VH-VL binders against Large ribosomal subunit protein uL10m (mRpL10). Designs and how they scored, part 117

Target 1, 224 residues: Large ribosomal subunit protein uL10m (mRpL10), of Drosophila melanogaster (Fruit fly) (q9vpl3)
Amino acid sequence: RGKINIQRPKAPHYERARVVAVTQPKYPELPKAKSCFKTRAERTQQQQENPYNEIIAREVRNWLDHSRLVAFFHLSSITADDIFRVRVQLHKQNLHLKSYGSKIIEQAVKNTRYEAIVPLFHSNHCIVFSPDPEKTAALLRIVRRVPQMVLLGGIVEETMLSRNQLVAYAQMPGLHAVQAQLVQTLSQAPGHLIQQLQAHQNSFVQVLDVHAKNQMNEETPKST
Key: E = the ipSAE of ESMFold2; O = the ipSAE of OpenDDE; V2 = 0.75 times the mean of E and O plus 0.25 times the DockQ between their complexes.

## First folded at step 10 (VH-VL)

Design gc106 (from gc104 with light chain S28G S31N Y92S S93D S94T; framework fv_romosozumab)
Fold by ESMFold2-Fast, scan of step 10:
Order: C-alpha cells, then structure tokens, then sequence
Structure gc106 (fold): chain C 224 residues (1-224), chain A 119 residues (1-119), chain B 107 residues (1-107)
C-alpha cells in the first residue's frame, strides 16, 4: 500500500517537539576537502539537472520524511529470489526494503538533517523504511534469518541510533521505552555516533574476511 | 573481498607510452573514485590523478597534464592509466588505489606495476 | 601546491619503544590528513584517516593527532611488524601531496 506516499507521520505533540528541539544534538557537516571535491558542487548540479535522478532522489526524501523507522544494512551477495522472499516477509509487517545508489542518496539528503548518513552507503547497502517504529522488533526477527543483511544502524523518531541502540530499542516495550531511548540517545555526540556506525561497518568487513578465509581453508564442497 | 589487481611489469624506451590496468573486484566499482600514485625507486609517493568511474570525470596533477590519460571500463570493473612521452625519471612503481565517494582515505591499493624506462 | 614536511627522515628504535613521527603542512589543511604504512616491496596500507581516526583492523597502538599545520603519528609500543616507512598525505587541495616518509628501522 502507498500509505507513506499519502501522508506524513503525525507530528509529535508540540511539547515533545520542543523538548526534542532543545536537547537535540547537532548534526555535523561532513568534512569537505577543497582538492578533487571542488568539482563535486558542479557534478551535484548536473545530477540535479537530470530529471531521472531528481525524481528518484525525491522518492528517497519522501521515504525519509514519511518513515518513523529507517534501518541501514550492509548487503552482501544475495540472489534475486532470496531478496524477493525477504521483501515479501518485510512487507507483511509494513517494512519496506529499498536500494538506491550512493550518489542518489547524497542528492536526496544534501542540505537536510540526514546529510550525516551519507558515509554509511559506500558499499553494497539497502534501507528498510516503516511508518511504525514498534516494528523494529519484527524487523530484527526477520533479518536474523538473512545472513547477507547486516544491521549498521538507523533512525527512530528522527534520532540516529547505532546498531546496539536499535537492538536495545527493539527489546523495550511500548511508548515509555521510546521516550527513554530517545532521551538516552540525545545525550550522545553526533560525530561520535557516526564513528561508531562506521566502526561496526568496518568490523563487519573484518569478520567477513576471516569467515571467507576460513571457508577457503576448508574442503571445497562438492556440487551435489 | 576487495581486491585491486594490476597488470604486469613493463620496460619501455624513452618517448614510448605505457598503459597500466587495475582490475577491481569485491565492491561496487562506480561508488568509488580511483586514484593513481607512483613511487620512484627509493623515493616517496607522488599523486598523479583521479577518475570517477560513474561519469568518467578526471582530474590530473598539473605535473602530468598533457601526458596522462585515465579511463575506466565499467563492464569489466577495470581502470587504466596511460602515460605518454616517457622519460627516464618516469621509472617508478605505479599504484592504483580506491577512494570512497564520501571519504578521502585511500583504503585499498593495487599491488603496484613496475615501469622501467631505459635510456 | 601544499608541501608536506615529514620528520624525522629515518629513526632507529627497539621493540617496545614509543615512536613519534611528525608531519607539517605548508598551509592550513584542517584535519584533511591520512597516514600510511609501507613495507619494502609492498603497496602502502592505510593506518589513520582524517588526522585521528583509526582504520578498521589497525592495532590500537597506532594513533594520530593534530589539526591545521602540525600532525603527529604515534606508535605506543613498537612491534616487530611495525618496522616500515610511514607517510602522511593531505587531501585539502589538489594535487594531493605526501610527506617524504619516515623509515622506522630496528636498532
């Protein structure tokens, strides 16, 4: 269903919005070197002039604006048939699996509060969107069966959470847990959080290298 | 597993051209810039330039401008660096190295290609 | 071009020593500096990026600090596998430039 394309999630009550605004950590600008990246503005300009890329970037922003839960995953090699089965399972829980190129994501989030997530998309990735943050537990139950999808982190109620924070959030019941998690997360420095998310991504690569080498050192499986 | 595998050693005469290849695997080729860096025997590292495989955008070190051309073939995930009008001081090991679109370290390097220009 | 001056050009150290390598930029480069390790006959390996961020898989004995024009790479307790040449590299402006290298040799 197109519920996310129909309406935005209800704005938080103005008292909650005020507390969030006052205590919300700053989202840092990504470091921008003047070297090869002097021309990034020109190339970004060309991307904005491409109607196709602009349309897809708007779709990404629409998903971000209408989702109270956004989860970022590293995606290793997976068959079309397997990813389709995962997508169907997620859809039954109002969880929407999407894949976009890194340049389209950059175009979508540039000059928005989400610009800090760009560093998460340098390798194969996918994003799961939902208007319902209580589906975080269902999401984690489904992806536990999909070793090709590794959780990097996400955004819940407009607050960036690390992998461990999302796991903790999924284990909490109800609205009171949401408020407690938000308060705890708001106490963290955004730059430190991004470094933690990147560290988990790098740790995953190391784990894959060890696992791959262990698999290579074992007897080659026969075709039967 | 991310790998950058470069072509074999070359011996060239002054005035010739050399074209070094760098075959990438284990990642999305178009989401990373490719840099070329050289190192003369016993000397330090020297940046030659960069290419973006997604749109073929290039930027070269002014020292090599007019003599260097960088290209990519996305169907084979291979980057190329051609250096023309070779001189004896172009004798070096030539490296390819990748850079993520949104960060600036060269996180994976090819094994290097030795180019010897014999006078 | 931004000139990167690395000091010392070489040093001799023993296993367990604290090693400090300095890199100086001819103009301000913020934190736009990386450190690489190169062993003889091998390609460089990234150690530290953005002046102080440790690359995944690199031992915690390596650390970087500094901003602007003055930068330092520290190895808190030198191990046998750390005998190599170390390079700083700026990416604040084109062309990207490397320091002259510091060779860390066994005493």
Amino acid sequence: as target 1 above (224 residues)
Amino acid sequence: EVQLVQSGAEVKKPGASVKVSCKASGYSFTEYWMHWVRQAPGQGLEWMGIIDPSDSYTRYNQKFKGRVTMTTDTSTSTAYMELRSLRSDDTAVYYCARQWDYSFPLDYWGQGTTVTVSS
Amino acid sequence: DIQMTQSPSSLSASVGDRVTITCRASQGISNYLNWYQQKPGKAPKLLIYDASSLQSGVPSRFSGSGSGTDFTLTISSLQPEDFATYYCQQYSDTPWTFGGGTKVEIK
Scores: ipSAE 0.000, ipTM 0.410, lowest interface PAE 16.8, mean pLDDT 76

Design gc107 (from gc104 with light chain S28D S30Y S31N Y92N S93T; framework fv_romosozumab)
Fold by ESMFold2-Fast, scan of step 10:
Structure gc107 (fold): chain C 224 residues (1-224), chain A 119 residues (1-119), chain B 107 residues (1-107)
Amino acid sequence: as target 1 above (224 residues)
Amino acid sequence: EVQLVQSGAEVKKPGASVKVSCKASGYSFTEYWMHWVRQAPGQGLEWMGIIDPSDSYTRYNQKFKGRVTMTTDTSTSTAYMELRSLRSDDTAVYYCARQWDYSFPLDYWGQGTTVTVSS
Amino acid sequence: DIQMTQSPSSLSASVGDRVTITCRASQDIYNYLNWYQQKPGKAPKLLIYDASSLQSGVPSRFSGSGSGTDFTLTISSLQPEDFATYYCQQYNTSPWTFGGGTKVEIK
C-alpha cells in the first residue's frame, strides 16, 4: 500500500548504507606528514620536559639527602584548599609536603640506594620531608585529621621503616639514645617487613571492598 | 619455600648470544626485583643489572654497552637475561638474585648458570 | 663507579680464631653495604645487610660494623663451616659494586 510504503524506510537504501559502512576500508597507516608533525611535537615536548624533569629530580635527591625523616603517603582526592591547610600546618613543624610524578621519583632515585622504593610511587602519592626525626609524632598527629592521606611507611635516620614501625617510633619521641635503640630494634630482616606490608595491603583491599559494598547498598534504595 | 632455579650450563662461540633463565617459586614474583650478577673463574662478583617484574623496568650496568637485555614472564614467574656478542671474557657463572621492593639486600640467589665462551 | 677494596685478599685461620675482614669504599656510602658468604661451587649467601644488621638464620658470631668508607666483618670464633670467600657490596650508587673477596682458608 501507498501509506505503508511511505511510512517504511527504504530497505535497499538502508542495507546498502550499512554494508558500505561495514566494508569501508580503514587507513591502517597514519599519513607520513601527520606522523612527522606528531613526532617533532613529541620530541620538542620531551626535550622541554627533560630539562625540567632533571631539575625537579635533583630537588627530590636533595630532599632525600638532607632529610632525616621521610614519610610516604597514599593520597586520595583532596581539594586544593584542604591540601594547602595541611601544608601550612606541616610547615610550622618544619615538615615539608611534596608531590612528584612517579617518573620524576624514578629518575631522582636512579644511582641511589632509594631505587627500590619506586614501586611505592606507582599510584597517587605524596612525601613529607624533615631534617628533624623528632617531628614524627607531630606529623602523625596532623595527618590523623586528613583521611585522604594514608601512611605507607618511611625512612628515619637512614633506616627504612614500615607503617607500623614508624608509628611505634613516633610513640617514643623522648631521649635520643632510646630513639636510636628503637630504630635498631625496628630494623627488620626483609622477610619480616614483607609480611607486614602484605598484611597492610590485604587490610587496605578489604577496607576498600567493604566500602564499595556499603556504597552499593546505600545507592540502591528500596522501591515502594 | 623460596627457590630460584636457573637453566643449565651453556657453551657458546665468540659472537653468539646466550639467554639464561631463572624460575622463581615460593613468593609473589612481582613484589621483588630480580638482579643479575656474574662471576668469572677465580674472580669476584660483578653486578649486571636489575629488572622489576611488575612493570618491566630495567637498569643495566653500562659496562655491557647495550648488549644485555633482561625480561620477565610473570605467567611462569621466570626472569631472563640475554647477553649478546659474547667474548671469551664473558666466561662466567651467572646468578639471579632477588631483592624485596622496599629493602636492599639480595636475600635469595639462584644456583648459578655456567656460560663458557670458547672457539 | 664506586670501587670496593677488601683486605686481606686471603687469610689462614684455625677453628676458634677471631677473623676480621675489612672493606673500603672509594667514596662515602653511609651504611649502604651488605656482606655475603660464598662456599666453593655455591651461590653467595647474605650474612649482613645495612652494614651491621644480621640476616635471619645467620649465626651470632658474625657481626658487621662501620659507616662512610670503612667497614668491617668480624667472625668472633671461627667454625669449620665458615671457611669460605666473603664479599662486601655497596648499594649507594649504580652500578652496584662488590669487593674483590676475602678467602678464609683453614690453617
Scores: ipSAE 0.000, ipTM 0.417, lowest interface PAE 16.2, mean pLDDT 75

Design gc108 (from gc104 with light chain S30H S53N Y92H S94T; framework fv_romosozumab)
Fold by ESMFold2-Fast, scan of step 10:
Structure gc108 (fold): chain C 224 residues (1-224), chain A 119 residues (1-119), chain B 107 residues (1-107)
Amino acid sequence: as target 1 above (224 residues)
Amino acid sequence: EVQLVQSGAEVKKPGASVKVSCKASGYSFTEYWMHWVRQAPGQGLEWMGIIDPSDSYTRYNQKFKGRVTMTTDTSTSTAYMELRSLRSDDTAVYYCARQWDYSFPLDYWGQGTTVTVSS
Amino acid sequence: DIQMTQSPSSLSASVGDRVTITCRASQSIHSYLNWYQQKPGKAPKLLIYDASNLQSGVPSRFSGSGSGTDFTLTISSLQPEDFATYYCQQYHSTPWTFGGGTKVEIK
């Protein structure tokens, strides 16, 4: 369906104008195609993928169901070459880097035990999955060299952990029993853990905002 | 209801920078483009540029190229316009306004932010 | 850049009068023209879009006409709340440009 009723429906006159404008375009498509902005028609094409979105959502559920380690990251701008190298390095450790839109993640986790993670994905993000929770230490060693990826938190053995708790888990001996005990001990209230994950995300956003403001104050845009 | 609420008046010295905010409510923030338009005292309206909150694509009026930066924060449904290297002729009321597509008008406007540049 | 010229720059009228404001583009803009009303100290308010379409909530006494280079905004029976400055705006090509404005004053 269209985007007309997502938050606030447009006034009747506006919707009629939209239908007329779409069937009788007033602004040539060639100039629009050379602009940096997507037309409403182009954005409507994304909605034509709704059946495909359900397929991807099922893929996400499969990853969650078969992964004993899930780590959530904020992802800053990164080149295709750099992300490829990170993905290859992670794959060698049976760590699988995936990126999904927030709508797909919400659709995937709705009515599941993982529904609480949805707020983590309202900004740019990526997720790392692994069937092996003992790879948490390897994951953190690899990501430490990638400044564009900032750890927000994760899920280990179906238990949600904050950033600090996940780091603590990674520093434990590689004994399955000891790590399982830690997870149980740290898992008090899922709602409280979600709050901690959200707080870490907010702290990162604050750091980015301060950094961006300092960069903008020091750098003047270059004119052509 | 749809509302665009802008930050308060600013007084700046020549050479300084100003960052005006525009907080949107009552609609899906990422579905509408945001424009910035200014008006000098006793003068007409002047278009500054546009930003698409869904992917941060921007297009600026050439007159302001190199001095203006438009950004958005989708988590707070807020648009920002920063103007650098301020001159006395940048004294104006700055407005934000939303648009759905190129073939549609600016249907809702912010209340305006007065920026005064004086020594 | 497309230049938008409004005429007159100001006019005096009485309540009940028929007011006509014109806007001329330096090149053809087809029907890609909007009209805005601005009261002192307030943001502009959309009145007419796409040359002749009345914005929702705007009184029917306002109407727009024209195409190409010549456009007209008409107020069929001026009311006290209509004393304001009116602007035309083209959205055919970037940068978007506005007319110089027409101030409608009482008497």
Scores: ipSAE 0.000, ipTM 0.385, lowest interface PAE 16.6, mean pLDDT 75

Design gc11 (from k9 with light chain D28N V29I G31A Y32G N33Y; framework fv_anetumab; at its last look DockQ between E and O 0.21; V2 from the best seeds 0.00; counts 0 for: placed apart)
Fold by ESMFold2-Fast, scan of step 10:
Structure gc11 (fold): chain C 224 residues (1-224), chain A 119 residues (1-119), chain B 111 residues (1-111)
Amino acid sequence: as target 1 above (224 residues)
Amino acid sequence: QVELVQSGAEVKKPGESLKISCKGSGYSFTEYWIGWVRQAPGKGLEWMGIIDPSDSYTRYSPSFQGQVTISADKSISTAYLQWSSLKASDTAMYYCARQWDYSFPLDYWGQGTLVTVSS
Amino acid sequence: DIALTQPASVSGSPGQSITISCTGTSSNIGAGYYVSWYQQHPGKAPKLMIYDVSKRPSGVSNRFSGSKSGNTASLTISGLQAEDEADYYCSSYDSSSTWVVFGGGTKLTVL
């Protein structure tokens, strides 16, 4: 049988609250007195940068610093067996598929030259790392047959490449021939390669700018 | 430079078989896949399927799985779309286009092959 | 059916700017998958005008620009010319189908 009477330790307070709720204008809650070591905002900021995330962020930064090939993918729903098969095929080619939360990625690349990649990680994602940039062709050959993995772009020798540029890079002959072609290109049209790289960097910046503007528009209501 | 050339218009009766072609030039045919897109009269674009010419790996939209066959002959840089038994509902313009994989845009298109199926 | 939503028609006068919208879902544009735009003149094959949201292939006029905000991509044509009169289709990879899907198309009329 239930006990329907609950002792209200501060019954007078609840009775006053009823009167206040009915008869007074709505006010924002008064700012809490600064009796704590930190304000609520400061505590929330500290919670965002917890020590566990920093440990994993260092791992991510280590992968970025020691990999000459980094490729970014969207990853849609895929079975454990299918992703395991992909990981095994990649591992045989010294390609290492890793998944990290967007918050950890953001923390890892904050204040680094890689900060521009953060907007790529707003949905499910994975990253493939390798110390060997010549493995780009093998990477794309393997992932091309995995429709759940969609190439977004990458970093080769610290240079940001679009997905189309990464495909073009994979189609290049070995290092010796690539060096010969690069020398020929630089001698014929010194500004051309720089213009193309700047255009692609601007495209990343435009995507980042559009994403940031979309975030601002979603969070900031119009005043009208 | 990159060009895809399709076979000419076809007029067929229901129940007949048909095979249309798409020949690529100006690029390495086996380095890119070929996608097929259908456009019914007065309607929009509908993706049908894709083939890797290097090993004839194919993938189809469920709406077209078992209704058409996509094939390729890399020795002559040609992809094919075929029906064993045409229906009146197959009347449409059919385009082939170059596509890196499932997620990439169709960057160069054939001129289209009009297929008309009527009695 | 139509996978991405476009207005049936838009119109403009020579020299003006027009914008065509393309609204997707959380399985395509909303998830961050790249958007492409195709131009199709009557009786002709589609031509790729924009890829990867905002990039132009060789030979496409800089009057054509692409952008994206949330679930919606936009194609903007500035300095509108008579030859821009055509059907325009947006496209994006869709994680539910695991291939590219198309919008229903928008007929641009130059008045």
Scores: ipSAE 0.737, ipTM 0.889, lowest interface PAE 1.3, mean pLDDT 80
Fold by OpenDDE, look of step 11:
Structure gc11 (fold): chain C 224 residues (1-224), chain A 119 residues (1-119), chain B 111 residues (1-111)
Amino acid sequence: as target 1 above (224 residues)
Amino acid sequence: QVELVQSGAEVKKPGESLKISCKGSGYSFTEYWIGWVRQAPGKGLEWMGIIDPSDSYTRYSPSFQGQVTISADKSISTAYLQWSSLKASDTAMYYCARQWDYSFPLDYWGQGTLVTVSS
Amino acid sequence: DIALTQPASVSGSPGQSITISCTGTSSNIGAGYYVSWYQQHPGKAPKLMIYDVSKRPSGVSNRFSGSKSGNTASLTISGLQAEDEADYYCSSYDSSSTWVVFGGGTKLTVL
C-alpha cells in the first residue's frame, strides 16, 4: 500500500479530478469591489435622476466657500479600501476628501468665481477641502503615495493654482516666514541704499577734490 | 542648480552583488522622490521604481519587484539601487531621476551608470 | 507589458516640421494622465522636453510643442535642426499597472 504522500498528494485520477472540478462550488467571483467611486457614466446617470442634485450642489458650494485649501485630483480606478485608507489619512490632517459628479460641480459653481474649475471635472475626480492652507504640504505628501490620485491643481487662499504652483506653494516657507524675510530684507534695504548713496557722493567729492588740487598746482607759477 | 550625480561604471560577474548610488544636490532632497530607469543596450527606457527619501517609502515596477532594492540615505542626499545577485540580463545603463510623484515628469536626470555583467 | 506605442523612426529635413506620435490606452493617455517627452542623444541621459502634454521646461526651445487627442499624444518639432537628431520617448502614468510607462522610443533622423 504506497505511502500516501501527505505533503504532495498525488493528483486525483482524471475522473475524480473532473468530478472535483465540476463540483467545486463556483463561488461567484466576488463582485469586483465596486470602486466606491462610481464610474463617470454611473455618476452621470445617477445625477440625472437624483432630485437631490441641488442639495448636493449647495454642499459643494459651501465647501468651496469655507475652504482655504481646495485640491483637485484626477482619480483612476481605485478600490474602496484604498479610498478609505486615503480618506482616513487625510481626515487625520483635517483634510476632507469628497467626490461629486461633473454636473453637480457645474451646477454648484455656475456664475461663481469657481466656474473656471469646471474643465477639471471631465473625468473621474475627487476634491480635497481644508480650512487650513498650511496643510498643503501635508496633503501633497499623503496623496503622492496614492498612484490613483493625480493632482490637477487647486485653490489656496482664493487663488487658483496650477499643479506646479501648488507644489511650489507647499514648498514655500510659511507665510509668516516669508513675511519675516520680507521685513528683514526691507529693513536692510535702507542701510544699503544710504551706503550706496553716500559712497557715490564721497567718490564724487574725492574726484572734485583731486580736480581742485590739480587746478591749484597748475596755477602756481613756476617762479623762475 | 539641481543636479544628480551617479556612481561610476561597473563591471561585474554573474552572481555578484552591486550597489550604485545617486547623489542629489541643489534642492531639498527629501521633498522630491528619486526614480530609477533602466535602459538595456539599444533598448528603450524602463521605469524600475521610485523612492521617497524622507521615509524611504519605495515602490517598484512589477518587473523589478524582488529583483532590485532601492534605498536612500537622506543624510547625504543619496539614493541607491542594489542587486543581491547580478545576471547577465542586468547589463544596462541605469539612470536616477528626480520625480515629484507618479504623475510628475522625471525632470532632472543623473548621467547614468553603466552596469556590465559578463561572465 | 503595458507600453506606449511610438513609431520606430521619423525623418525630416532641416527647417521642416515633424511630428512624433505616442499612442496609449484609456488607462494612461486616454485617462487624462500627464504626458511627458524626453530627448536622448547617443550616450547621454534623457532630457525632459515636454511635460503635462504641452508644457516646456525652462531652457527648452519653443520649437518643441506637445499635444494630445484621445489616446494619442504628439510631439512636434518645428524648424528641424541637426541637433534635434536623437531618440525621443514619451511617458505617462498608467492606472492599470499603477506605474510609469514609457514609449518604445522614436529615432529622429535629420536628413
Scores: ipSAE 0.475, ipTM 0.744, lowest interface PAE 1.4, mean pLDDT 86
Fold by ESMFold2, look of step 11:
Structure gc11 (fold): chain C 224 residues (1-224), chain A 119 residues (1-119), chain B 111 residues (1-111)
Amino acid sequence: as target 1 above (224 residues)
Amino acid sequence: QVELVQSGAEVKKPGESLKISCKGSGYSFTEYWIGWVRQAPGKGLEWMGIIDPSDSYTRYSPSFQGQVTISADKSISTAYLQWSSLKASDTAMYYCARQWDYSFPLDYWGQGTLVTVSS
Amino acid sequence: DIALTQPASVSGSPGQSITISCTGTSSNIGAGYYVSWYQQHPGKAPKLMIYDVSKRPSGVSNRFSGSKSGNTASLTISGLQAEDEADYYCSSYDSSSTWVVFGGGTKLTVL
């Protein structure tokens, strides 16, 4: 960690650079003789962004559909070298660190129960996805030493958990069935979870409340 | 069940060394960090630093970097705070507390160790 | 200076509700980091009363509640009792320093 020269690297995160590149509307001002060229480049970039945005939005939908563990973090300023190191460590454990722009998230979650999470991506946040809820312990071990990634909470087996509940979950014996039993038991207090989170920033409270209502709807048979 | 027990009060002279202890019980000692907090007489709380007892990973507040050493012996579930050369300004109550990571609360506290440094 | 700002003292009568404020900056409370509250009686160690802004540890009375709005966190004690007389500290993570910061403390007097 001290091995990496922080002052030398100037590049942003790979994921943040990707998002910024997709959403960048600004072009350098050029003489009128080159303005025609700028207009063509601007047009092609706009058309490229539309197809590219849909491809990335499908990626987000795939992550949401196939992840039994989702963890939300506040991400403060971090060097490209540091975030790359974290991403590699996480990837080795089948933990996938992602960050997406608000436009991509809006497109990905349109007409889904996740629409309410969009405001979270106006500020510096990141998400870790995994199909393996048993990897929660590995996730926490890695991110504990990354001061720029601060755990806010998560979702395990479609159940909203506070960060303390995630820690408790990670300390349990590792069989998937045992982990599912605990998550189900914790989910039986949704009113307490909503009340505990109401003092958080509006965007996080709104996202968690919407998610808790979705969990209640899934656990209660809908009348036909 | 979780308990942190600190060593007794110390009276020292400037320039002397000192090592105080914090023993954890009722939990897996290496699963949590131990943080140290200073409280000067009549003053507020100051976070000094932490240690992960599993591998002795440490981090210090800049105000305490080089002023004190945090260490642990996981075989006896004990964390330490030590000075190589005490100053009169080191007179304070020192607490250890359990913490998951940088952003988590200090959920269990030791009873405190009063260190008095006077000539 | 990254300390959180608290009033030096507050007071209330038994049965009253009182609120202690804790104001931070955009690098701690204002950035969305969680807030904790500690109670300290004279000569005793601090005790965690509220964590993650609004949650109570086991054994803490439901008279204690926490909230946060923007840059300011609040601890509210309802049904004030004589035993509530103590010093109260807030704390939060600060991203600019990358460590825990405490408020200066608030002395609660029960009249």
Scores: ipSAE 0.662, ipTM 0.847, lowest interface PAE 1.3, mean pLDDT 78
ESMFold2 (binder alone), look of step 11: mean pLDDT 91; pTM 0.941

Design gc110 (from d117 with light chain S28D S30N N31S D92S S93H; framework fv_cemiplimab)
Fold by ESMFold2-Fast, scan of step 10:
Structure gc110 (fold): chain C 224 residues (1-224), chain A 119 residues (1-119), chain B 107 residues (1-107)
Amino acid sequence: as target 1 above (224 residues)
Amino acid sequence: EVQLLESGGVLVQPGGSLRLSCAASGYSFTEYWMTWVRQAPGKGLEWVSIIDPSDSYTRFADSVKGRFTISRDNSKNTLYLQMNSLKGEDTAVYYCARQWDYSFPLDYWGQGTLVTVSS
Amino acid sequence: DIQMTQSPSSLSASVGDSITITCRASQDINSYLNWYQQKPGKAPNLLIYDASSLQSGVPSRFSGSGSGTDFTLTIRTLQPEDFATYYCQQYSHTPWTFGPGTVVDFR
């Protein structure tokens, strides 16, 4: 039960644009070497050639503006059926799983307080949005069953939290928890918090590499 | 502490009806899915039915579909199983158990209540 | 429906032994498998969830492994309280199905 999409912002806009971008054949190939430097005209033409990027970036900004809970995850290799199952479970709890390209994330958070988190999204990632921050505990319970999703951190009530702070928040009840986390976050320098998020991402990438190797070794051998 | 206590199990004749109850305490009953699992004497476990927190989604094992109804009263923290058209093969200890969501494990179980269907 | 089988159906062991119980699913269930322990006359208790995760409060001598269709439950250094019936259960596809159980008896 439950619906996959919510009416505002409209998720179908991103999915439609993404499908079109993926299925469109690439016919012309640009000359190499000049890719290190693009002229002003080339950048302007690229922007005009990809109008969907701006539309999707606006959709991401709308999700950020209307969500009191945002959680960032590194996403390892996962089947379409498994991620769909996770998405359905999350949706039942008013948690909305979205995947966006790193360039779109950069456009969405450019000139905002959260611009510094862009480096976290250079690897495979996904984001969970919710208007209800009390659902953080439910989110962590669901994600516990998805080893391919590794929590990097999040935003609660417009405040950036590290993984450990978000886990602590999940264990605290109600308005008192919100106030306590706000005090903790305010006591930390922004540079220190962002460094913690980046270090966490790097350490978990290493853990995932080891885990992937272990899973590969323990999988039933493929035969033809 | 989480506690689940089943009641209502008695001897009934084939074709009869019976309602089982499961009283829950020690947790937020309204946040959990609830399920019934039965065990025939000397046999293994068989899933019977499940109900969502809002009483909007129910599922039944094929062996009981159309005869059994699951329901809950969140104001009383109580789960029910209405059993109609009882057969000898329904003789079992009936356990209630909780799940945080549909595809989660049964982490706490009641002590069970014995239903005997015999002439 | 997904059929679950367990081997052996019964096992005789002594305190201090290490034992392994196997569970097989008729279809790929990824890691959506739980293990339960049931002592005579008592309700089942959750031991392992998601194939390999140990339930809070369960002794570390219990461990689970496997994925896809083949799963194992291992009990290291068997204790007197471990003589019980063990059931596997898949929750990948409805209806939820249990294995027939493995009885662990004292020799």
Scores: ipSAE 0.000, ipTM 0.426, lowest interface PAE 13.5, mean pLDDT 76

